# Designs tried in a protein design chat: VHH binders against b5yem2. Part 14

Target 1, 146 residues: b5yem2
Amino acid sequence: MFVGEYYHSLDEKGRLIIPNDFRQLLGETFYLTRGFERCLNIYTITDWNNFSQIISSFSPTDNLMRKLCRFWFSGSIQVTTDKLGRILIPSFLIEYAELSKEVVIIGAGKHIEIWAKEKWEEFNKEENILENMNEINSKVAELWKK
Short names: E, the ipSAE of ESMFold2; O, the ipSAE of OpenDDE; V2, 0.75 times the mean of E and O plus 0.25 times the DockQ between their complexes.

## First folded at step 6 (VHH; framework vhh_brivekimig_d4)

Design r3 (at its last look DockQ between E and O 0.09; V2 from the best seeds 0.00; counts 0 for: pae E 12.2 > 2, unsure alone 63.5 < 65, SAP .674 > .668, placed apart)
Fold by OpenDDE, look of step 6:
Structure r3 (fold): chain B 146 residues (1-146), chain A 126 residues (1-126)
Amino acid sequence: as target 1 above (146 residues)
Amino acid sequence: EVQLVESGGGVVQPGGSLRLSCAASGFTFSSYAMSWVRQAPGKGPEWVSSISGSGGSTLYADSVKGRFTISRDNSKNTLYLQMNSLRPEDTALYYCAKLSPLELLWEYFREGYDYSSQGTLVTVSS
């Protein structure tokens, strides 16, 4: 279980140190993805595969399900820590989460989240979910309660 | 109070079949999607299958497609999982959950899920 809150810095090359406690649970290789908030998520290979199975099973004829599929897979990369425990975050994910220098890495139970420091502090005051994700949630809830 | 009680587990040989049941109470059963999740020894939870409230929609993990069939009887408040062509890798503790596939993503895998049941053990071995 991933727990805790860590303050770190993204370097000029886009590298970020993953806390040692998290690395012990993740292994050397894991997945980095867009979060459902404007953050990044880290998943173990196992968990990423699990989620991917579910997402891939949704109806491809539903527009919102396609959006979810695109969101998940296009926003996912496999990453490996270097000898110093750092990962390289690609520019499109940096931009998505609006990461600059100061970041917060949190344990969220089954996954890890990477936040821009200012966004994390703001988010802790107010829940912030992507508009599309809210729509997807509503649609899926409607479909599956019937 | 929501209660889910799994049954039907047991020991079978490879290629065998089992039918799991989940008796539900404490909520309007037909109004909720239901899912099967399993946890093998030494592994994390794995999504197996889901079915919509009406039973009109079903989803399966790739690992069980063509072998497992999820169904429900809303008049009996019961969820089923027919498991055919069982393999050793299907060995696990099986849970039913009052969750849709998306709810599993948001709640179960993100925040953890507190099972209200003990599950039913399926062991596939020669």
Scores: ipSAE 0.070, ipTM 0.537, lowest interface PAE 2.8, mean pLDDT 87
Fold by ESMFold2, look of step 6:
Structure r3 (fold): chain B 146 residues (1-146), chain A 126 residues (1-126)
Amino acid sequence: as target 1 above (146 residues)
Amino acid sequence: EVQLVESGGGVVQPGGSLRLSCAASGFTFSSYAMSWVRQAPGKGPEWVSSISGSGGSTLYADSVKGRFTISRDNSKNTLYLQMNSLRPEDTALYYCAKLSPLELLWEYFREGYDYSSQGTLVTVSS
């Protein structure tokens, strides 16, 4: 499980340190992808491979499934941490997530998310977490009702 | 080897009923939530319904609530979908899927189907 929030800076070359606690679970090599919000996601090699096979199995005639495939595969890159625990984020992903100097790295359960700090703060202001948690609890309870 | 085999599809008139079956083998059926998913011609997969491993909890897509009933018989390793009040919009290839234990919306999309199957065709027309 990836948990917590970590505040770091993106350097001028596009390098970002990955917290040691996350690297203990990731290893040295993992996938950096586009997130479904304007953020980036990090997946282990195993999780990325499994998800990629599922995405590849969808019908090629469905317009939404083709868009999902393009979004996922064209926006994924395998990265390796350097000796200081940093990854190089390519410019097209920096632009996608609109990253600036101040970055927040969060644990989101099975994956990690990388956000521009300003966008993370705006996302949290607009999200009614208590309302969302009530809806999520209702959905989970539907699965277990008798 | 995990296998899921659907049956019970066919052609029915609007307002009619069908019962789909999914025979499961190669895993401990009672330990896993199961789902029905459908795919209409030229469209992508649409989640229909899910049931917990024990059968005590169910969840339905809004489009089928009140008309479809998911059930399972763990002694026969079989999942069912009772489809009542069928509409032309229900025409699709129906298949069953083995869910992961976690049903968060994002994780459901990513890892919610362990195995695909060949499905059973349901056609609703007059």
Scores: ipSAE 0.000, ipTM 0.117, lowest interface PAE 12.2, mean pLDDT 78
ESMFold2 (binder alone), look of step 6: mean pLDDT 78; pTM 0.799

Design r4 (at its last look DockQ between E and O 0.57; V2 from the best seeds 0.00; counts 0 for: pae E 5.6 > 2, framework grips, unsure alone 61.2 < 65)
Fold by OpenDDE, look of step 6:
Structure r4 (fold): chain B 146 residues (1-146), chain A 126 residues (1-126)
Amino acid sequence: as target 1 above (146 residues)
Amino acid sequence: EVQLVESGGGVVQPGGSLRLSCAASGFTFSSYAMSWVRQAPGKGPEWVSSISGSGGSTYYADSVKGRFTISRDNSKNTLYLQMNSLRPEDTALYYCAKDSPLKLLWRYFREGYDYSSQGTLVTVSS
């Protein structure tokens, strides 16, 4: 599982260092995608394939599913770390997540998220977390019953 | 060293009331939001309520909203939880926490977190 929070910088060429702990789990090649929030997600090849199969199994006549399919696949690229452990983030993903210089890389269990620092700090404010604690309590309770 | 000592628990009948207290030391109390969490026998931890450092903002779990009131006295470094209209399902060990309630929950599930404090037991039974 991907856990933790790392602060890094995007360089002028759009390269970002992936934390060593994450690289050990990801392997040399993995997928970078749009997140549902204005962030980027990283998936192992295996997980990306699994999710892609699920998305592809949706009804092609469903407008919402078509939108989701387009969102997922058009926003996904396969990336490889260089010798220094960096990936190159394409401009359209940088723009999507509004990444500038300071970024935050977090483990979100089965995937990694890349955030602009300012966005992450706002999103991760205690107040915002507390506003969602009821939903979290509900989900936790469900997990406990299983 | 951060110290949190809960008190005020006891046995009450359904519909009864209790007031919990948490005495805090070892940190600047007014600078931190504080939370109550509870764990019922045979169940996982549950967030109950939180209050901002200044006391200006309060948050409640849906299960206790309208019945419980969180408050604090920063001059006394004390956190309170007024519990009214108590129900059997409120039976639990209650903990005071300085950390984010989400962080506490994550620690519990990932690491089997043992709360640093002993908590105070609330038993609601007819």
Scores: ipSAE 0.149, ipTM 0.633, lowest interface PAE 1.6, mean pLDDT 88
Fold by ESMFold2, look of step 6:
Structure r4 (fold): chain B 146 residues (1-146), chain A 126 residues (1-126)
Amino acid sequence: as target 1 above (146 residues)
Amino acid sequence: EVQLVESGGGVVQPGGSLRLSCAASGFTFSSYAMSWVRQAPGKGPEWVSSISGSGGSTYYADSVKGRFTISRDNSKNTLYLQMNSLRPEDTALYYCAKDSPLKLLWRYFREGYDYSSQGTLVTVSS
């Protein structure tokens, strides 16, 4: 499982170091994808393949499912770390997540997320997160029974 | 080493009051928002209340709004929860946290167990 919060810098070329703790679980090659928020996600090869199989099983006649497939597959790239543990983030993903020089890399359980530092701090302000906490309480109670 | 020690729990009748305290050490207390989370026996965790680092903003779950008051004393590194008009449904282990409520919920999903930290037990029974 991926846990924790790491602060790093994106260089001018678009390279970002991946924390050593995460690289030990990922290996050298993994998938970089669009997140469902304005962030990027990292998946192991195995987990990316598993999600891709599920998404590919949706009916091609369903308009919403076709949109999901396009979002997922067109926004995914396999990346390999260099000898310094860095990946190159292509410009279209930098633009999608609105990444700047300062980034935060977080463990989100089964995947990793990459955020612009300012967006992460905005996301985690108490007033923003608290707007949904009553719904989260209800959902947690449901999941506890599963 | 971050340490949070809860106290002030006990047994009380419905309609009664209790004040919980959380003594904090091992970090710069005033720099962090603080939260109370509770877990009733056999149920999942529930976020109760949060307070900003300065104490200027407070937030409450709908289930406790109007009955509970969160506060902090940054000079004593202490977080408080004043609980009034207590109901049997408020029976739970209460935990304080320096982490965001989402991080605490994620810990529960990752580990699949009840909270392992001490907490303070509140029992409201008739």
Scores: ipSAE 0.046, ipTM 0.545, lowest interface PAE 5.6, mean pLDDT 81
ESMFold2 (binder alone), look of step 6: mean pLDDT 77; pTM 0.777

Design r5 (at its last look DockQ between E and O 0.02; V2 from the best seeds 0.00; counts 0 for: pae E 10.7 > 2, placed apart)
Fold by OpenDDE, look of step 6:
Structure r5 (fold): chain B 146 residues (1-146), chain A 126 residues (1-126)
Amino acid sequence: as target 1 above (146 residues)
Amino acid sequence: EVQLVESGGGVVQPGGSLRLSCAASGFTFSSYYMSWVRQAPGKGPEWVSSISGSGGSTLYADSVKGRFTISRDNSKNTLYLQMNSLRPEDTALYYCAKDSPRELLREYFAQGFDYSSQGTLVTVSS
């Protein structure tokens, strides 16, 4: 399981160091995707394949599921860490998560999340934690509606 | 209360076959999708297969397509998984789950998938 909270910086080339503890679990190659929130998620190859198969199993006649399918696959890339443990985040994902310089990398149990620091801090405020969790759950439920 | 009890696991050699069963109670069995999920030691859970309430629709993970067959007997409230051409990588604890892949995924993202049953162990080794 991925656990913990790490503060790192995105460099000018869009490279981000993945924490060593996470790298040990991820392996050299893994997937980077859009999150349902305006963050990025990291999945092992196994988990990404698993989720992708589930998503792909939905009826192609379901308009909502087609949208979800597009969202998931078009927002996914396979990435590899360099010798320094860094991954290159493409511009469209940087823009999606509104990443700039200061980044927070968190373990979310079965996956990793990458947040802009300001967004994470706002999201993680004690007063808003429960509400944000409900919002996330509602959004996820909506995505799988029908 | 929803109850799911898996059985049929065991030790088999590569190329062998097993048939898993899941006895369900506490809900209208025929009204729900049922699924099989497995978890290998040191690995995360993997969705294996699902079947619609009527049995008219079946879904499979690519890793098991052509080898595994999901079925159900609504008169017995029982879910089955016929596993043929077993491979060492099929070694895992197999769980029966209520609901469709969509619902399983929703649960995963919302709170993480939690098995309510003990599962049945399948070991494939020479």
Scores: ipSAE 0.012, ipTM 0.249, lowest interface PAE 9.2, mean pLDDT 86
Fold by ESMFold2, look of step 6:
Structure r5 (fold): chain B 146 residues (1-146), chain A 126 residues (1-126)
Amino acid sequence: as target 1 above (146 residues)
Amino acid sequence: EVQLVESGGGVVQPGGSLRLSCAASGFTFSSYYMSWVRQAPGKGPEWVSSISGSGGSTLYADSVKGRFTISRDNSKNTLYLQMNSLRPEDTALYYCAKDSPRELLREYFAQGFDYSSQGTLVTVSS
């Protein structure tokens, strides 16, 4: 399980250090994807494959499912850390997540998220957190009915 | 070692009141957001309320807003939840946590909702 917040800087070539605690759990090779918010996600190869299998099983005649499939697969790359534990984030993902110099890397349970620091601070304003907590209570209640 | 011990639960009639307490030790209590989380039989965990370290900022789930009041006494390292106008659906095991709402979002999914305390049971029935 991935937990905690880590603050790092994106270098001028688009390289970002992945926290050592996370690298111990990830290994050296993993997937970097578009997040469902304006962030990036990191998945283990196993979890990315499982998610991808589910997404690939959707009917190709469903317009919404094709959009999801294109979003997911075109926004995913396999990355390997260098000797210093860094990954290269391609420009299209930097632009998607609006990353700048200051980056926050967080554990989100089964995956990792990479945020621009200012976006993370905005997401975590007290008002936004209250709305998120009420929404997650509702979703948890729904899941536990099943 | 961080320790959180809940108390004050019991059996109460609908419309009644209870006051829960959480005794904290092993950390600088006044420096941390504190939260209440509950889990009803057969249901998932539900965040109830949070309070800032100073006590100046409070947040409540929609399900309890206006009926429950969170407070803290930093001189006694104690967190409280005043529960008024209790309903049968408030029946649950109540836990306190050392987490802000932001950290609870992560911990909900990371910990599988297995807190290190026994909680305190609130039963609302006729």
Scores: ipSAE 0.000, ipTM 0.431, lowest interface PAE 10.7, mean pLDDT 81
ESMFold2 (binder alone), look of step 6: mean pLDDT 78; pTM 0.797

Design r6 (at its last look DockQ between E and O 0.02; V2 from the best seeds 0.00; counts 0 for: pae E 10.3 > 2, unsure alone 61.8 < 65, grease 26.6 > 24.2, SAP .782 > .668, placed apart)
Fold by OpenDDE, look of step 6:
Structure r6 (fold): chain B 146 residues (1-146), chain A 126 residues (1-126)
Amino acid sequence: as target 1 above (146 residues)
Amino acid sequence: EVQLVESGGGVVQPGGSLRLSCAASGFTFSSYAMSWVRQAPGKGPEWVSSISGSGGYTLYADSVKGRFTISRDNSKNTLYLQMNSLRPEDTALYYCAKDSPMALLWAYFREGFDYSSQGTLVTVSS
């Protein structure tokens, strides 16, 4: 599992160092995607494939699911770390997550997230975390009852 | 095509009440659980409440428990949200959505996509 919080900088060429602890779990090649928030996600090849199969199995008659499908696949790229442990983030993903220089890389269990520092700090305020956890728990409980 | 049209929003004073409606079309309404989500100015989307397809089971965010009541009329393909004891922090754009594992994600998607559902604005202020 990916755990922890790391502060790094995106260079002028759009390159970002992936923490060594994460690289050990990811391998040299993995997937970079749009997050469902305005962040970026990193998945192992295996996890990306599994998740992608689920997304692609959604009903094609559902317009929301079609949008999700397009969002996911059009926003996914396979990336490889260079000899320094850096990945190149394409401009459209940089723009999506509003990355500039200071970024935060977090472990989110089965995936990694890349945030603009200011956005992460706002999102991760203590006053928001507990409320979000309560909502998530409630939502999960609802889904479990189905 | 799935259509969800929210209505009933407005301006109310703290402690006031408001009832939102969501007219649904393009799918078998009674076969799906439904949810309300909201987005306050400067904040991310927040899950508010969910109701099962039959209406027999309801669930609420802690922030609205005891104040809000979700219901539905499957004969009218309509979802409702009765909001009592409204507070300034309830000010938000309210959306209805199909309840699914992706419901919260859908709420976030709406920030970046053009959807037919525009939500209904609730403003609580003195």
Scores: ipSAE 0.008, ipTM 0.218, lowest interface PAE 9.0, mean pLDDT 84
Fold by ESMFold2, look of step 6:
Structure r6 (fold): chain B 146 residues (1-146), chain A 126 residues (1-126)
Amino acid sequence: as target 1 above (146 residues)
Amino acid sequence: EVQLVESGGGVVQPGGSLRLSCAASGFTFSSYAMSWVRQAPGKGPEWVSSISGSGGYTLYADSVKGRFTISRDNSKNTLYLQMNSLRPEDTALYYCAKDSPMALLWAYFREGFDYSSQGTLVTVSS
């Protein structure tokens, strides 16, 4: 399980240190993807493969499934940390997540998220999980009643 | 309330076979796609196979294609997984899940996968 917040800087070449605690769980090679907010996600090889299998099994004639496939696969890149524990973030992902010099890397349970610091602070104010616990519990119950 | 009860797990040698069952109640079984998901020790959940409500459409993970067969008997409200040519890497706790592959994908993305049942343990060892 990935947990916590870590503050780091993106260098001029687009390299970012991945926290040591996260690297110990990720291994040497993993996937960097577009997030579903304006952020980036990191998945282990195993989890990325599981999602990819499901996504690629959908009919190619379904327009919405083709959009999901394009979003997922064109926005995914396999990365390997260098000797200093850094990954290179390509420019199209920096632009997608609107990353600046100051970056927040968070554990989100089964995956990791990379945010511009300013956007994380705005999102975190707007998304107050503790105040919405009853709504979250109701949603979980609904998912299992279907 | 939805109830799913898995059974049929056990210890088997490599190359052996097992048949898992999932008894369903509390919903109109034939109206829903069903899936098998497994979780090996120290790993996250892995989708294995899905079947449509009518049974006419099946999907398999690449790791099990040709070895596993999903089926259902809508008159008995029961889902099955026939597992042949078992390998040590198939060792896992196996769960059945109500819903299509899309619903499972969104549940995994949003809040992590929560199992609806106890599962049945399959151990493949020499």
Scores: ipSAE 0.000, ipTM 0.283, lowest interface PAE 10.3, mean pLDDT 81
ESMFold2 (binder alone), look of step 6: mean pLDDT 77; pTM 0.782

## First folded at step 7 (VHH; framework vhh_7pa5_2)

Design t1 (at its last look DockQ between E and O 0.01; V2 from the best seeds 0.00; counts 0 for: pae E 18.1 > 2, placed apart)
Fold by ESMFold2, look of step 7:
Structure t1 (fold): chain B 146 residues (1-146), chain A 123 residues (1-123)
Amino acid sequence: as target 1 above (146 residues)
Amino acid sequence: QVQLVESGGGMVQPGGSLRLSCAASGFTFSDYWMSWVRRAPGKGPEWVSTISGSGDSTSYADSVKGRFTISRDNAKNTLYLQMNSLKPEDTALYYCAKEGYSSGWYPDAFDIWGQGTQVTVSS
């Protein structure tokens, strides 16, 4: 599993160091994708392939299924770390996640997320966490009812 | 506890019909789009059909269009698949699946799967 927060900088060429603890689990080659927030996700090759098989099993004739496939596949790129453990993030993904110089890389269990530091700190404000936890607690309480 | 329980599978001859059911519990059924997905022996999952939360919108894979009909009864929290003109190629384990959320983009298309019900079309 991926855990923790790591703070790094995006250089002028769009390169970002991936934390060593994460690289040990990822290997040198993995997938970089759009996240469901304004962030980027990193998946192992195995997990990306599994998700892609499910997504590609849907009919291309459905308008919504085409949009799903387009979002997933056009927003995915296989990346390889250099000897310094950096990946090159293409401009379209930098723009999608609104990345700036300061970046936060977090473990989110089965995947990794890359956030602009300012967006992560806004998302993670104590008051926002408490508001989210109240909503989450309400959903958990409903799941425990019969 | 969120649960999806499929039933109605069995063996039929080519040209026959079956009706699959999926009993849903543990969530507000009418809020979610539901799908049928099948897995033939030795193959990956294949999407079959999807229905909107209200039941007003349906879609089908080309391989089953005109032969299968998806429906739901929101009062009974039950999803159905009427399968007519069955072919040997329809032989598979059929799963019902709950969409993760009714809005917004997510990396995975589905949140929860049932146990599956076997459909065998003998040749």
Scores: ipSAE 0.000, ipTM 0.096, lowest interface PAE 18.1, mean pLDDT 80
Fold by OpenDDE, look of step 7:
Structure t1 (fold): chain B 146 residues (1-146), chain A 123 residues (1-123)
Amino acid sequence: as target 1 above (146 residues)
Amino acid sequence: QVQLVESGGGMVQPGGSLRLSCAASGFTFSDYWMSWVRRAPGKGPEWVSTISGSGDSTSYADSVKGRFTISRDNAKNTLYLQMNSLKPEDTALYYCAKEGYSSGWYPDAFDIWGQGTQVTVSS
């Protein structure tokens, strides 16, 4: 599982250092995708494939799922770390997540998220998650009983 | 408490071989990618080689590819650099370096350095 929070910088060429601990789990090659929020996600090849299979299993007549398919696959690229452990983030993903110099890389369990620092700090305020805590607890309780 | 100590340097003739060692302590060695970096007189640091925590991934500078081999023994907390077919241009102080979580460039990408071991290749 990916855990932790790391502050890094995007360089002038759009390269970002992946935390060492994450690289140990990811390997050299993995997937970079649009997140469901205005962030980027990183998945192992295995996890990306698994999730992609799920997305692709929906009926092509489902308009909502077609949108999801387009969003997911058009926003996914395979990346490889360089000798310094950096990945090159393409411009369209930089733009999507509104990444600038300061970024935050977090472990979100089965995936990694890359945020603009300002966005993360606003999004990750305790009050935001607490607003949904009762509903979250209810869902967790249901899963735990099974 | 965190420490890297290089050894194995020396003077050799062109075409000779050396094996460098780096003893690590004070951190979970297997959790970190490790690198060798060298510095020749009058030159800046030059990255030589990197190895992943598990040892499954390795990379080399073009200048040493095919001649040098990086490896590690996690049970012994030791990093190695086997240097074959040594050339005069390989003469440098060789450092063992632990990768950190810095946002900086080389050499700032490393948070721990050894004291270095001198390698001199001369006829």
Scores: ipSAE 0.012, ipTM 0.257, lowest interface PAE 8.3, mean pLDDT 88
ESMFold2 (binder alone), look of step 7: mean pLDDT 80; pTM 0.809

Design t2 (at its last look DockQ between E and O 0.04; V2 from the best seeds 0.00; counts 0 for: pae E 7.5 > 2, placed apart)
Fold by ESMFold2, look of step 7:
Structure t2 (fold): chain B 146 residues (1-146), chain A 123 residues (1-123)
Amino acid sequence: as target 1 above (146 residues)
Amino acid sequence: QVQLVESGGGMVQPGGSLRLSCAASGFTFSDYAMSWVRRAPGKGPEWVSTISWSGDSTSYADSVKGRFTISRDNAKNTLYLQMNSLKPEDTALYYCAKEGYSSGWYPDAFDIWGQGTQVTVSS
């Protein structure tokens, strides 16, 4: 699993070092995608393939499924690290996640997320931890009544 | 100054083979992943293949998988593309690129690439 929080800088060409702890699980080649928040996600090739199979299996007549397919596939790129462990992030993904010089790279279990530091702080400040935990507790209790 | 020089193109009949070379200078070649990209007449660039800095990982576009082999010689600062079972659809200018993506073409994918070498597959 991917865990932890790492602070790095995006260089002027859009290169970003991926933490060594994460690269040992990822290997040299992996997928970079749009996140479902204003962030980027990184998946292993295996996990990206699994999600892609699921997403592509939904009915093409469903409007929401077509939107999901376009979002997922048009926003995905396979990247290969250089010897220093850097990836080159294309400009359309930099713009999507609003990345700037300072980035935060976090482990989110099965995937990795790349955030602009400012957006990460804004995301966390706009949430009430107690209210968030109340909703989570309610959902867990509901699922356990099956 | 970073330079990439492609060679080895030419005319070949369908089913034939060619081997492309890319001579690199002006940077530490062994530090970077390298890619082949092609541009068919009247079309935009199409990613063909990528190889990791060490050569241990390779990837290919579906259209060439099983027919093309990317390789590198880090001691000679040279990237290669062995093209077998060539088809008319493979006719294109072939470029090597210093850094690249392992799929698709994007406007900022290739900051540094050569002038290309022409491959023409025709009867």
Scores: ipSAE 0.056, ipTM 0.520, lowest interface PAE 7.5, mean pLDDT 85
Fold by OpenDDE, look of step 7:
Structure t2 (fold): chain B 146 residues (1-146), chain A 123 residues (1-123)
Amino acid sequence: as target 1 above (146 residues)
Amino acid sequence: QVQLVESGGGMVQPGGSLRLSCAASGFTFSDYAMSWVRRAPGKGPEWVSTISWSGDSTSYADSVKGRFTISRDNAKNTLYLQMNSLKPEDTALYYCAKEGYSSGWYPDAFDIWGQGTQVTVSS
């Protein structure tokens, strides 16, 4: 599982260091995708494939799922770390997540997220999480009983 | 709070050896490539060597190839430079440097520098 919070910088060429702890779990090559929020996600090849199979299993007549399919696959790119532990983030993903110089890289369990620092700090406020705590607890309780 | 502290410098005769150390703190050492840069009197900074985050990749200036060896211990947050077959022209202040993100060239390509450790090679 990916855990932790790391602060790094995006360089002028769009390169970003992936934390060593994450690199050890990811391997040299992995997937970079649009997040469901205005962030980027990183998945192992295995996890990306698994999730992609799920998305692709929906009926092609389902308009919502077609949108999700387009969003997911058009926003996915396979990346490889260089010798310095960096990946190159394409411009369209930089723009999507509104990344600038300061970024935050967090472990979200089965995936990694890349945020603009300001956006992460706003999004990750305790108040935002607490607003949904009761609903989250209910969902967790249901899963735990299974 | 980010800091690099060099040590191990000194005076040696030509053909001698020294081992420099650099202690890093205040950042995740294992995330970054590290470098050695030196500055001789009256000269600009000269890149010496770089090592990847994992230590699996190293590079050297032509002037030190075959004589110097860069290494690191990520568990100890320490960078090393083994200098063998030292020459008078190796005399310089040696800096440990963390590579950063910059569109510039060396030395502006480095975010953090140590205070330096003096190496003097003289008969």
Scores: ipSAE 0.035, ipTM 0.447, lowest interface PAE 2.3, mean pLDDT 89
ESMFold2 (binder alone), look of step 7: mean pLDDT 80; pTM 0.802

